# Ledger of designs, part 9: VH-VL binders against q17rb8r558to768

Target 1, 211 residues: q17rb8r558to768
Amino acid sequence: TAELSHLTKNVPIFVCTMAYPTVPCPLHVFEPRYRLMIRRSIQTGTKQFGMCVSDTQNSFADYGCMLQIRNVHFLPDGRSVVDTVGGKRFRVLKRGMKDGYCTADIEYLEDVKVENEDEIKNLRELHDLVYSQACSWFQNLRDRFRSQILQHFGSMPEREENLQAAPNGPAWCWWLLAVLPVDPRYQLSVLSMKSLKERLTKIQHILTYFS

## First folded at step 21 (VH-VL)

Design cc2
Fold by ESMFold2, fold request of step 23:
Structure cc2 (fold): chain C 211 residues (1-211), chain A 122 residues (1-122), chain B 108 residues (1-108)
Amino acid sequence: as target 1 above (211 residues)
Amino acid sequence: QVQLVQSGSELKKPGASVKVSCKASGYTFENYAMNWVRQAPGQGLEWMGWINTWTGNPTYAQGFTGRFVFSLDTSVSTASLQISSLKAEDTAVYYCARDILGATYDSYFDYWGQGTTVTVSS
Amino acid sequence: SYVLTQPPSVSVAPGKTARITCGGNNIGSKSVHWYQQKPGQAPVLVIYYDSKRPSGIPERFSGSNSGNTATLTISGVEAGDEADYYCQVWDSSSDHYVFGGGTKLTVL
């Protein structure tokens, strides 16, 4: 429900990989603690949990992304195949534990909108430039890599007319971060950003390296 | 565990060439930039430039655009520095150092090779 | 041609606080990274982005950066901290990484 979509206390955390808004995150769940966590999410009706990358100092990173469960296939041996998609980004405020899996109190992140007319114009120019770079990179990719990306992540999301309508900015930015093989620390820094300009600038640096 | 292992020390005469290798392990070599740093005896660190391991394109710092060549062999995860027409002033320790996306943004060197001493003497 | 200036040496007694400065025009608008180099060894990252510590670096290492000066601070100095320390930035005008000249920390 809508009330459950604003969960902020004792949020169950899957500690595994980077997840991004709007991006599919398929999971193969075999560990008993995560099987329990997933079953509870379905039974309570929330159908969501947080995803964070591991961290050597704090067990998991200070930023993550909520995953929405789309489908679950429970196998006879107790394993689960879980089809998820990224939702809201969050900052971790407090860490906890429940029955072997991590939990967190969290604060949701949204972009700070730019309202100055000159800044909006500059932002659109930057967006269109970086989007063009992304399209060029993808079209110049070897066929088998392009096919692998399409199979696992789908096609690049369509360009959005209003760059700032979505609270996390354009979906194509997150898709691109998911498919590019950049260091997780760089990915995590982009996930934590509330400025679309800064995000586009960081994406441009990645594209320049891999083009 | 990321590791950069460099080739052994070299003693050379002026006018010769040397090739210093840097073999990477513990990560996907083509996803991270490789830098070269020189340290002359009793002196500080001097950035020589970097090579984009995805494209193979080198970038040289000012003063290193002539006799210094960066190259790659991605099949063995190895970056190399070749110095031709060696001079006494080339006597130094040469380090390879990894960063994330090269000198196009503000970054740092998270892993270093152990260094290779090149001595150029008559 | 961005230049970073460090004092050539700093001496401190064991248990006291060392401060190593890195000077540069408007360095406060840049991110500063610090490396420790012990004799005969490769440099090791000790501070990045002004004040962050990589895994395994003690909390007694800290950093700050404002105006024209960045500072590496080592509290409770131990004999094992004796080393050369280098600051490093990225110069956006030249797309060059730049090192300071280095500071030799001597523990008395």
Scores: ipSAE 0.642, ipTM 0.845, lowest interface PAE 1.4, mean pLDDT 92
Fold by OpenDDE, last read:
Structure cc2 (fold): chain C 211 residues (1-211), chain A 122 residues (1-122), chain B 108 residues (1-108)
Amino acid sequence: as target 1 above (211 residues)
Amino acid sequence: QVQLVQSGSELKKPGASVKVSCKASGYTFENYAMNWVRQAPGQGLEWMGWINTWTGNPTYAQGFTGRFVFSLDTSVSTASLQISSLKAEDTAVYYCARDILGATYDSYFDYWGQGTTVTVSS
Amino acid sequence: SYVLTQPPSVSVAPGKTARITCGGNNIGSKSVHWYQQKPGQAPVLVIYYDSKRPSGIPERFSGSNSGNTATLTISGVEAGDEADYYCQVWDSSSDHYVFGGGTKLTVL
């Protein structure tokens, strides 16, 4: 049966680390089950799979992020280096297994839009404040750590004019979440949120701690 | 592999001082705040406050200001609680507890020390 | 100040289901965490974020939170489950962690 990574049913799941919308996620794939998964993804033309962290209650977390394959380099020994980038967030509805790797039926997550003008104004103010704090935090990091972040994740995305244009909100928020050295369980809680305000609030608390 | 190991039990006279230590291992010490929780005999858990292991900044809960001091020795991944001018009512078990973040929105304590009994008696 | 209310004690027969409640004003809007404390031991996290189980905690332990009540449910209660259970939240208004008064679970 062909991989259905382009659909919401039987999506192949890579169980490894946190992934986030728009954030690059390079992978070194050496396990046979995932080598198979990646190969099938390419052969079927979907070039997508889900990324989830491991879970203590289940095989993998209830929330994850789709990864889009940009490039794959196959090594002579069968390993592969995979260049991926984060796409849509999802919630797991049903878990399965196929030829050694996990699969899931999923639903995609989208932010709930704020319609009230006063709320939008407040959201903008919060957004701008947290962005400024993020910039300050990054600039005050140790040179070595800052360099590592830039090398691995690139520079922090710029602010967007329309905070609600993308279903996942501003890209810089996800970049920041990815680089902050906070526990993955807390990061996961942020990933699952459908309120930009709530995400910004949690991110602000994280920044405050590490400042 | 994460462990919080506290110093041994203490018996003190009123007016004396005590310092309880909490040595952390198995994780990056600076990435998780440390909380202190008190439990008087036969009573419930009472949050005393927390210390930011990244900045070293302590925050004390209401009722735990003045005689209580949180401190760090990051070189040995150790948090400490010092209580001065001890009173009989300070008799309790004191716990250090790792915060998944740092006394922030919706955070919790995922690992606890074994506790240190402090007894204050004349 | 924000207050969490727990029953002082709950009794249950072995193999039955125990339910420990934690009441708080609009507690459903908060994340509730639960700790188990056996006699003479330190507290142990058993539920976080309302319903999540840490590694090593049996599936018998579950949690829910809605409205004004959070509930810790222990199915198939065993003698070893006899302990004090505490709920905990973060109160943003006071910037304090708040514990419930604790519930003593007795296995009959």
Scores: ipSAE 0.762, ipTM 0.903, lowest interface PAE 0.7, mean pLDDT 94
Fold by OpenDDE, last read:
Structure cc2 (fold): chain C 211 residues (1-211), chain A 122 residues (1-122), chain B 108 residues (1-108)
Amino acid sequence: as target 1 above (211 residues)
Amino acid sequence: QVQLVQSGSELKKPGASVKVSCKASGYTFENYAMNWVRQAPGQGLEWMGWINTWTGNPTYAQGFTGRFVFSLDTSVSTASLQISSLKAEDTAVYYCARDILGATYDSYFDYWGQGTTVTVSS
Amino acid sequence: SYVLTQPPSVSVAPGKTARITCGGNNIGSKSVHWYQQKPGQAPVLVIYYDSKRPSGIPERFSGSNSGNTATLTISGVEAGDEADYYCQVWDSSSDHYVFGGGTKLTVL
């Protein structure tokens, strides 16, 4: 799936739930404004829009994740089921509106790379530790919860050899963040972080609570 | 529509025990930590500790060990505080308060119970 | 133990701006949360993470945090704002939540 990463101005924003890089995000679109948004995204060829949660101070959160449309199933009544997957994270620079749906000028987020060898080593150790904890947590869940998670999100991605290869870091971290039953406000804080170490630390805190 | 509803006022004699309950509704009980906060008459808020609603593990603040016991009944989304060997200085309003992940990080209390007045008098 | 210091009282005329401070050693490196407690009522969260407002809290309420001082600012103070205000942090050294002593805001 190819993404058009140059979309930074007047990005259409779907205000609904948390989305994460590489994580599937199926949507049932029934509101006219979003139906229009999806249609336009397809017509223009971008096949992308931003996903943000609602905010108490703004119309939507300052951070979000781009969603790539993989498939759209249009229903006779005008509704649609949209198969999407998380792409790049972004920070909102400016908010707007277009024909009833929100738009934003955005800046894409990428992790800051760690260059020091000792820090890289420490990061690897932390990563491996948290991954192990995540595995343990998942294995200790009730069967029905595991099944639900697997059904909706799939299996946890494997560890990556190079932790800094992707601009968003390891995929398993986002999968885990998506499945952990933590408050969305906390999830949002993790999404906004450009440090893998910091994300891992927060994820570890979540795991600590739910273990 | 998150709500924390606490049990009613209590009048006890020194040496007695009291159990204050906090029933949660409007959210998944096990996903949020429950804290207890004490407020003596005319005084400020004092954090007593918290209980992990997922694991059931309590953590007590300094000064609140021994006579204070946090417990859960997850089947009815209820947290409880029991105080044994009550003293006059235990006279206060006791609050339950929800936070995201407990005292493991810099969280806050987004919802509070209405408070339970416990009066200890001979 | 970590200590938060608040003035015991602040007085302000209606329509004016009230500022309630919360002092703590390097508090700017912590997240500060604020609670409003009206007489006979439970505390209500009014600011979290230094400057964020929960749903239902008026824009008149704002917060800042830097250095050794966090500040809750209430612009256009109304009679209904009369209450005790508490700041709160988490102390990583002790894993304790810590409250300030509280500030009574009087609307003259």
Scores: ipSAE 0.670, ipTM 0.866, lowest interface PAE 0.8, mean pLDDT 94
Fold by OpenDDE, last read:
Formats: C-alpha cells, structure tokens, sequence
Structure cc2 (fold): chain C 211 residues (1-211), chain A 122 residues (1-122), chain B 108 residues (1-108)
C-alpha cells in the first residue's frame, strides 16, 4: 500500500468517465492502447491507473481518481473485463504519452482538516442534514431507477463517526455524487475540492434540483 | 448530438395568446434545466427565467411574472413558453437554452434553440 | 440588481486582436461566460468559466477575469468573427442570470 502511494510520475491515464474514491468502477476494455495499459499495470505490479474524463482544451481533465485493479478477466479476443475501485484523487501536473495512451505526472489530493471545535460542530450538522436529504431523495426515486443504481453502485454507505478520518472524507458523499444524474462537469468540480464543507454544499445544491 | 428545436414564427394581435415550444433531443431531458431568453428587435439578450425539468417548478425573472408561463411535456422532451394578453412590446425573438441546475448555480447556457420570432401587431 | 457593462462596439482589422470587455462590481469573484451571436442566428457559447473553451471553438478565442473587468480576446480576427458578443454571470443575491448589453464586433 505504501509503495503504491508513491506512483506520481508517468501515471497511465484512462480517459473515459468519472471515477470516485471507494466507488466501484467496472470497465470493459477493448481498445488496443488500453489493453496494453492494463496488461502493463498488472505486470509491473502497480495494478493501478488514473481515470479522467475528456477535456476540450487539454485532452483530459485536470483532476481524476486512481483506480485499483481488483480483478481482470481476459477474453479470447484480447478484450478484458476489469474490476476496479476508486482510490486517491489527484491533480494533473504534466501530461504525456506512452505507446498510444496518455500519461501524467500527478499530485494526490487530501482534504484540509478542520480543527476549530465550532467549525467541526457546524460541519457535523451540515453533514447530517445533507445525508438525510440524500436518503430522502433516494427513497423517493422511481423503483426502476433505484434498482439500476443499486445494481451498478450498490447501497449507499453508512455515515461515519469521524468525518475527517479518511483523506477523502465520508464514502457516502462519493457514492451519492456518482449516482446523481448531474452533468459530469459539475461532478468534476466537486471531485477537485479539498473542503468537505464545500463538497457537501454543492451536493446539497444538486439534491435540491432533483427533489 | 444535443439539439433544441423551437416552433415556427408567430404573428398575433394585441390581447391574444401565443405558445412557443422547444423540443430537446440528444440528452436526458429531465437532467438539465431549461431557460428562456428574450431578444427584442435590435436589442440585447434578456433572461426571462427557468424551469426545473425534474420537478416542473418554474421560476420567473423580474418583469416576467403574470403573463408568462413555463411548462413541460416530459413525454416528448418539450418545454413551452406561453404568453397571454400580448402587447406590442412582446415583439421579440424568444430562445430556449439549456444549463445544468438552473439559476441556483453560477452556470452557463451550453445549447440554444434556433429562436422563435413573435410579432405582435394590430 | 447586478449590472454588466459592455462597450457598444469594437472595430478591428483582419488578422489583428480584438478585446471585448465586460465590467461589473467585483466581477472577478464571479464566473463569466461569453456568447457569440451572428446576424440572424442564435447565440453560441464561446467561453465559459472565465477562460474555458467549448468543443469546436478555435484556440484564438480566450478569456480572462479579474477585479472589475472580464475580457474576451479574439486573436487573428477573421471576417467570420463579425458578430455581437455578450457576457453573462449569475447573481447570487437575486438568483438571476444577467447578460451584458452586448458588443458589436466589426471587422474592417
């Protein structure tokens, strides 16, 4: 785990969809460049690569999420089904290319901790409020849509006692962000934030629209 | 490909009503807010308000309350603007425009309809 | 109400650089978006969030925003760039979108 955390140079980048910490991200890999990338990730032992959405100016977005390979199934025709889960968030420092796929030098993102007791209290209150709103939103969804979410993303994670225990904050926030049918550009802005308060505030705005 | 296609030009008498439609395609209609923008002849763009496509709740800008009604038909991915008790001052091109979450966020209009000319003349 | 101020017109020779300004109180703290409207056509988004370009918009279009002024810059101006340009922001105090008055760009 410690060795893997130091992967910051020439990180292979899969340009496709949004990925989030702790959220499963199954992939069907059919492009030759990405087949090669996945194979190399396994052979080198890192079993990780970055996921970024496309960007109109820079090929791929300035922010992304590392994906940890849990399992790979290779098909006879060379395609692969890859079971991955979201790890650390990152910011792109430099872009490159290697044998047809994108690479990047990156820095990992971590939340800034709140130390003031009053601020912690306020953060807890906001957290609990938004969580409740999220639960209500999910319960009020149409059955078909709810079932699809559960099938692809699983159940919403439970609340954590310590909101600042993980460098990426509570897992349920990322789950919710992944399932909300909001534009990826907005999701990306939330992914890049180092303040739990700011993320919660934006998530609440999304919930408000879809409620 | 995202497209917003509006209904054709309208010629109306003062006091009459008009309904302009905006049909969306190429994306999930209910996931994006719809806005209405007015442009009088030779004048600039004026934001009229927006409608929440998920809830159906409309919000009107100042100066566009009362005679202006936003509505939806989600079954055909269509937003509509109805103007009642038409006045000469209502003569303008009306645009529908898509944004992410409506006027609760600092968003922008990424796609526009082609516009509908409404002329009010006695 | 929040107000955006644009010059009514800007003239530029082909191949030169055009700069269109949008003034507003502390506009640098807001996100500014820009639209191009050619005669008889609907507006088209050319810059969003101060400096980002949508797909299909040439690199010669750029934007900046600081203090009380946002600027749309068009380098290597072409005849096809002749149009009206509008800036737009969101006003949090009123929950309204606000447009500037528009600037007519003439290519000489």
Amino acid sequence: as target 1 above (211 residues)
Amino acid sequence: QVQLVQSGSELKKPGASVKVSCKASGYTFENYAMNWVRQAPGQGLEWMGWINTWTGNPTYAQGFTGRFVFSLDTSVSTASLQISSLKAEDTAVYYCARDILGATYDSYFDYWGQGTTVTVSS
Amino acid sequence: SYVLTQPPSVSVAPGKTARITCGGNNIGSKSVHWYQQKPGQAPVLVIYYDSKRPSGIPERFSGSNSGNTATLTISGVEAGDEADYYCQVWDSSSDHYVFGGGTKLTVL
Scores: ipSAE 0.816, ipTM 0.908, lowest interface PAE 0.6, mean pLDDT 95

Design cc2
Fold by OpenDDE, fold request of step 23:
Structure cc2 (fold): chain C 211 residues (1-211), chain A 122 residues (1-122), chain B 108 residues (1-108)
Amino acid sequence: as target 1 above (211 residues)
Amino acid sequence: QVQLVQSGSELKKPGASVKVSCKASGYTFENYAMNWVRQAPGQGLEWMGWINTWTGNPTYAQGFTGRFVFSLDTSVSTASLQISSLKAEDTAVYYCARDILGATYDSYFDYWGQGTTVTVSS
Amino acid sequence: SYVLTQPPSVSVAPGKTARITCGGNNIGSKSVHWYQQKPGQAPVLVIYYDSKRPSGIPERFSGSNSGNTATLTISGVEAGDEADYYCQVWDSSSDHYVFGGGTKLTVL
């Protein structure tokens, strides 16, 4: 099971929307190629696949996020509703195809840890500032929009004591990125970053615009 | 399909005012900033500033303060540029351009209006 | 003020490769975008994020950015590629978008 979590070769790729670490990503699967992909992922026991947005140059983007299948509901007509959640981020090394769906060789992305005490302090301050801004932004949203976000994505995760405990950084950052109505191309640029500081900075810019 | 459609060409006298409109369609207007770019005859592109379509707040580039006013009518997804006290030097093509976000890091203009020619002549 | 420097003109024969440079201090640390403007038309985005192509832009167009120079490369140049090309960056120090002076590409 642990080995399966580190699948890096011929990873099946669902080309559709942005996915993020720890963020739920429910899918309605109706295309035969993806139905096959989902079925195989379950049968082989991996229960995971990569999610990438479309790309003009390479069919799908150079970066994506693994999705872990939590549950699958098969419909009588062959369609399925798949409950997934975001796992590890990845960079595409090589693209391929298998029985109609895309595959990729990938490398997983992890944040570069900051070791300097002063830098850690500064990072904490930035983190707390942006978090506060995020909270304010969300509280000031129209009720209808706020309700839609809560229904689809749930509540914003709380702050973590250790900002560098998870390889993808704090969960609330990804939640926020998922709910902000910013262009997917910009979201993708944030997803690819291995610096929490840089991500927070971009997120802050997004918040600034929408505040 | 994203489209930015600008108002027609204008011929004005010095001292007059002009208002150029840019109507957006094919996307959520408030999610993308709108930029204005000037191009004098035979010259390059010059960024004039931008307006936040979410908040309505304009920001003007250096050299474009005072006589230049950015505004919005969100009900019709339209951004406007008004130039007052027109001068001969204001003769140019004016473009609106959609910003992928809003004048920040790693942002760019992915769609442009067709341009509006403003000629100031006595 | 941050300045982007482009050659005023570049000439290339059909089928050959054109290279248009955009110089700027440590431009390699910035994201560079390129716009094509044909005579009498509005600019069109042809490269973003240094090397990414928007939908509808042919593979002949590519971009690179390192050090103090960004480069737009057009392979297999066609007559229809004759246009002015502008590079662009965001300058965080001044909070301004900055355009290069533009390069006129002539297809001989």
Scores: ipSAE 0.832, ipTM 0.921, lowest interface PAE 0.6, mean pLDDT 95
Fold by ESMFold2, last read:
Structure cc2 (fold): chain C 211 residues (1-211), chain A 122 residues (1-122), chain B 108 residues (1-108)
Amino acid sequence: as target 1 above (211 residues)
Amino acid sequence: QVQLVQSGSELKKPGASVKVSCKASGYTFENYAMNWVRQAPGQGLEWMGWINTWTGNPTYAQGFTGRFVFSLDTSVSTASLQISSLKAEDTAVYYCARDILGATYDSYFDYWGQGTTVTVSS
Amino acid sequence: SYVLTQPPSVSVAPGKTARITCGGNNIGSKSVHWYQQKPGQAPVLVIYYDSKRPSGIPERFSGSNSGNTATLTISGVEAGDEADYYCQVWDSSSDHYVFGGGTKLTVL
């Protein structure tokens, strides 16, 4: 149900990689604890779990992204292929453990809207500039890298007319973070941001380095 | 396990050349910027510039645009500093230091090489 | 051209608090990073983005930055903290990293 899909307490956490809103996150699962976690999610009908990167000091990072399960296929070798897509971002409030897998109490994140007319205009200008930089970067990629991105991630999402309509901001930003090979600490900082301006600025720095 | 291992110390005469190497391991070399930092005997740290390991483009701090050349060999995850026409004033410890995206934004050096001492004397 | 000013030396009794300053024009609008360097060794990052500690740096190391002064604070100073300490910023006008001149911490 909708109530179950908006869980904030004892949320099951897969500790592995970065996940982003709207971005597919295919998983190969072989560990019994995660097979159990995913089975429970399917059986209860919630079909969601949180994804966080590991953290040396706290077992997993303070920020993550919910993954929606689209399909699960069990392989003969004991692995499972789990087809997921990113949903809402969250902040970890409390950490727990259940039957070998991590859990968390969480608070969902969404962007803080800019209301000032001059700031909205400046935000639009920055967005259009960084979007153009992203398009130029993609057009100038080495053919093999571009082909790999298209095969595995699809095309970059089109820019959106209302930059602030979606609670996580424009989808193309998250697509770009998924394909660019930047340090996880930098990725995590962008995931945690509630300011679209700050996110665009961080993305611009990445594009400058890889262009 | 990130590690930066620099080549051994060098004793050179004025007018010679030296190449200091910095071999990286434990991470994807081309995804992180490489910086060079000089420390003359008894002196502080002096940033010399950086090289973009993805594009190969070097950037030199003021005062380092002539005799100092940054280069890469990505096949062995190695950044190099070459100093030509050595002068006594080039006597220093030279460090390589990693940052995330180079000197185009607010960053810090999370890993350093052990340093290479270059001594220039007659 | 952006200049960071550090005192050449600071002396602190064991168990007391050391404060090492890094002065710069409007440094409070910049992020300050701090490095510890012991004799014959490479620098080691001890504080980044004003107040964050990398893994392995004890909680007694802390940092602050406001106005024209950033400060590295070491509480409960130990003999093993004797070292040179450098502050560092990024200067956006030149796209240069800038180090302070260094401060020698002596534990007496």
Scores: ipSAE 0.640, ipTM 0.830, lowest interface PAE 1.4, mean pLDDT 91

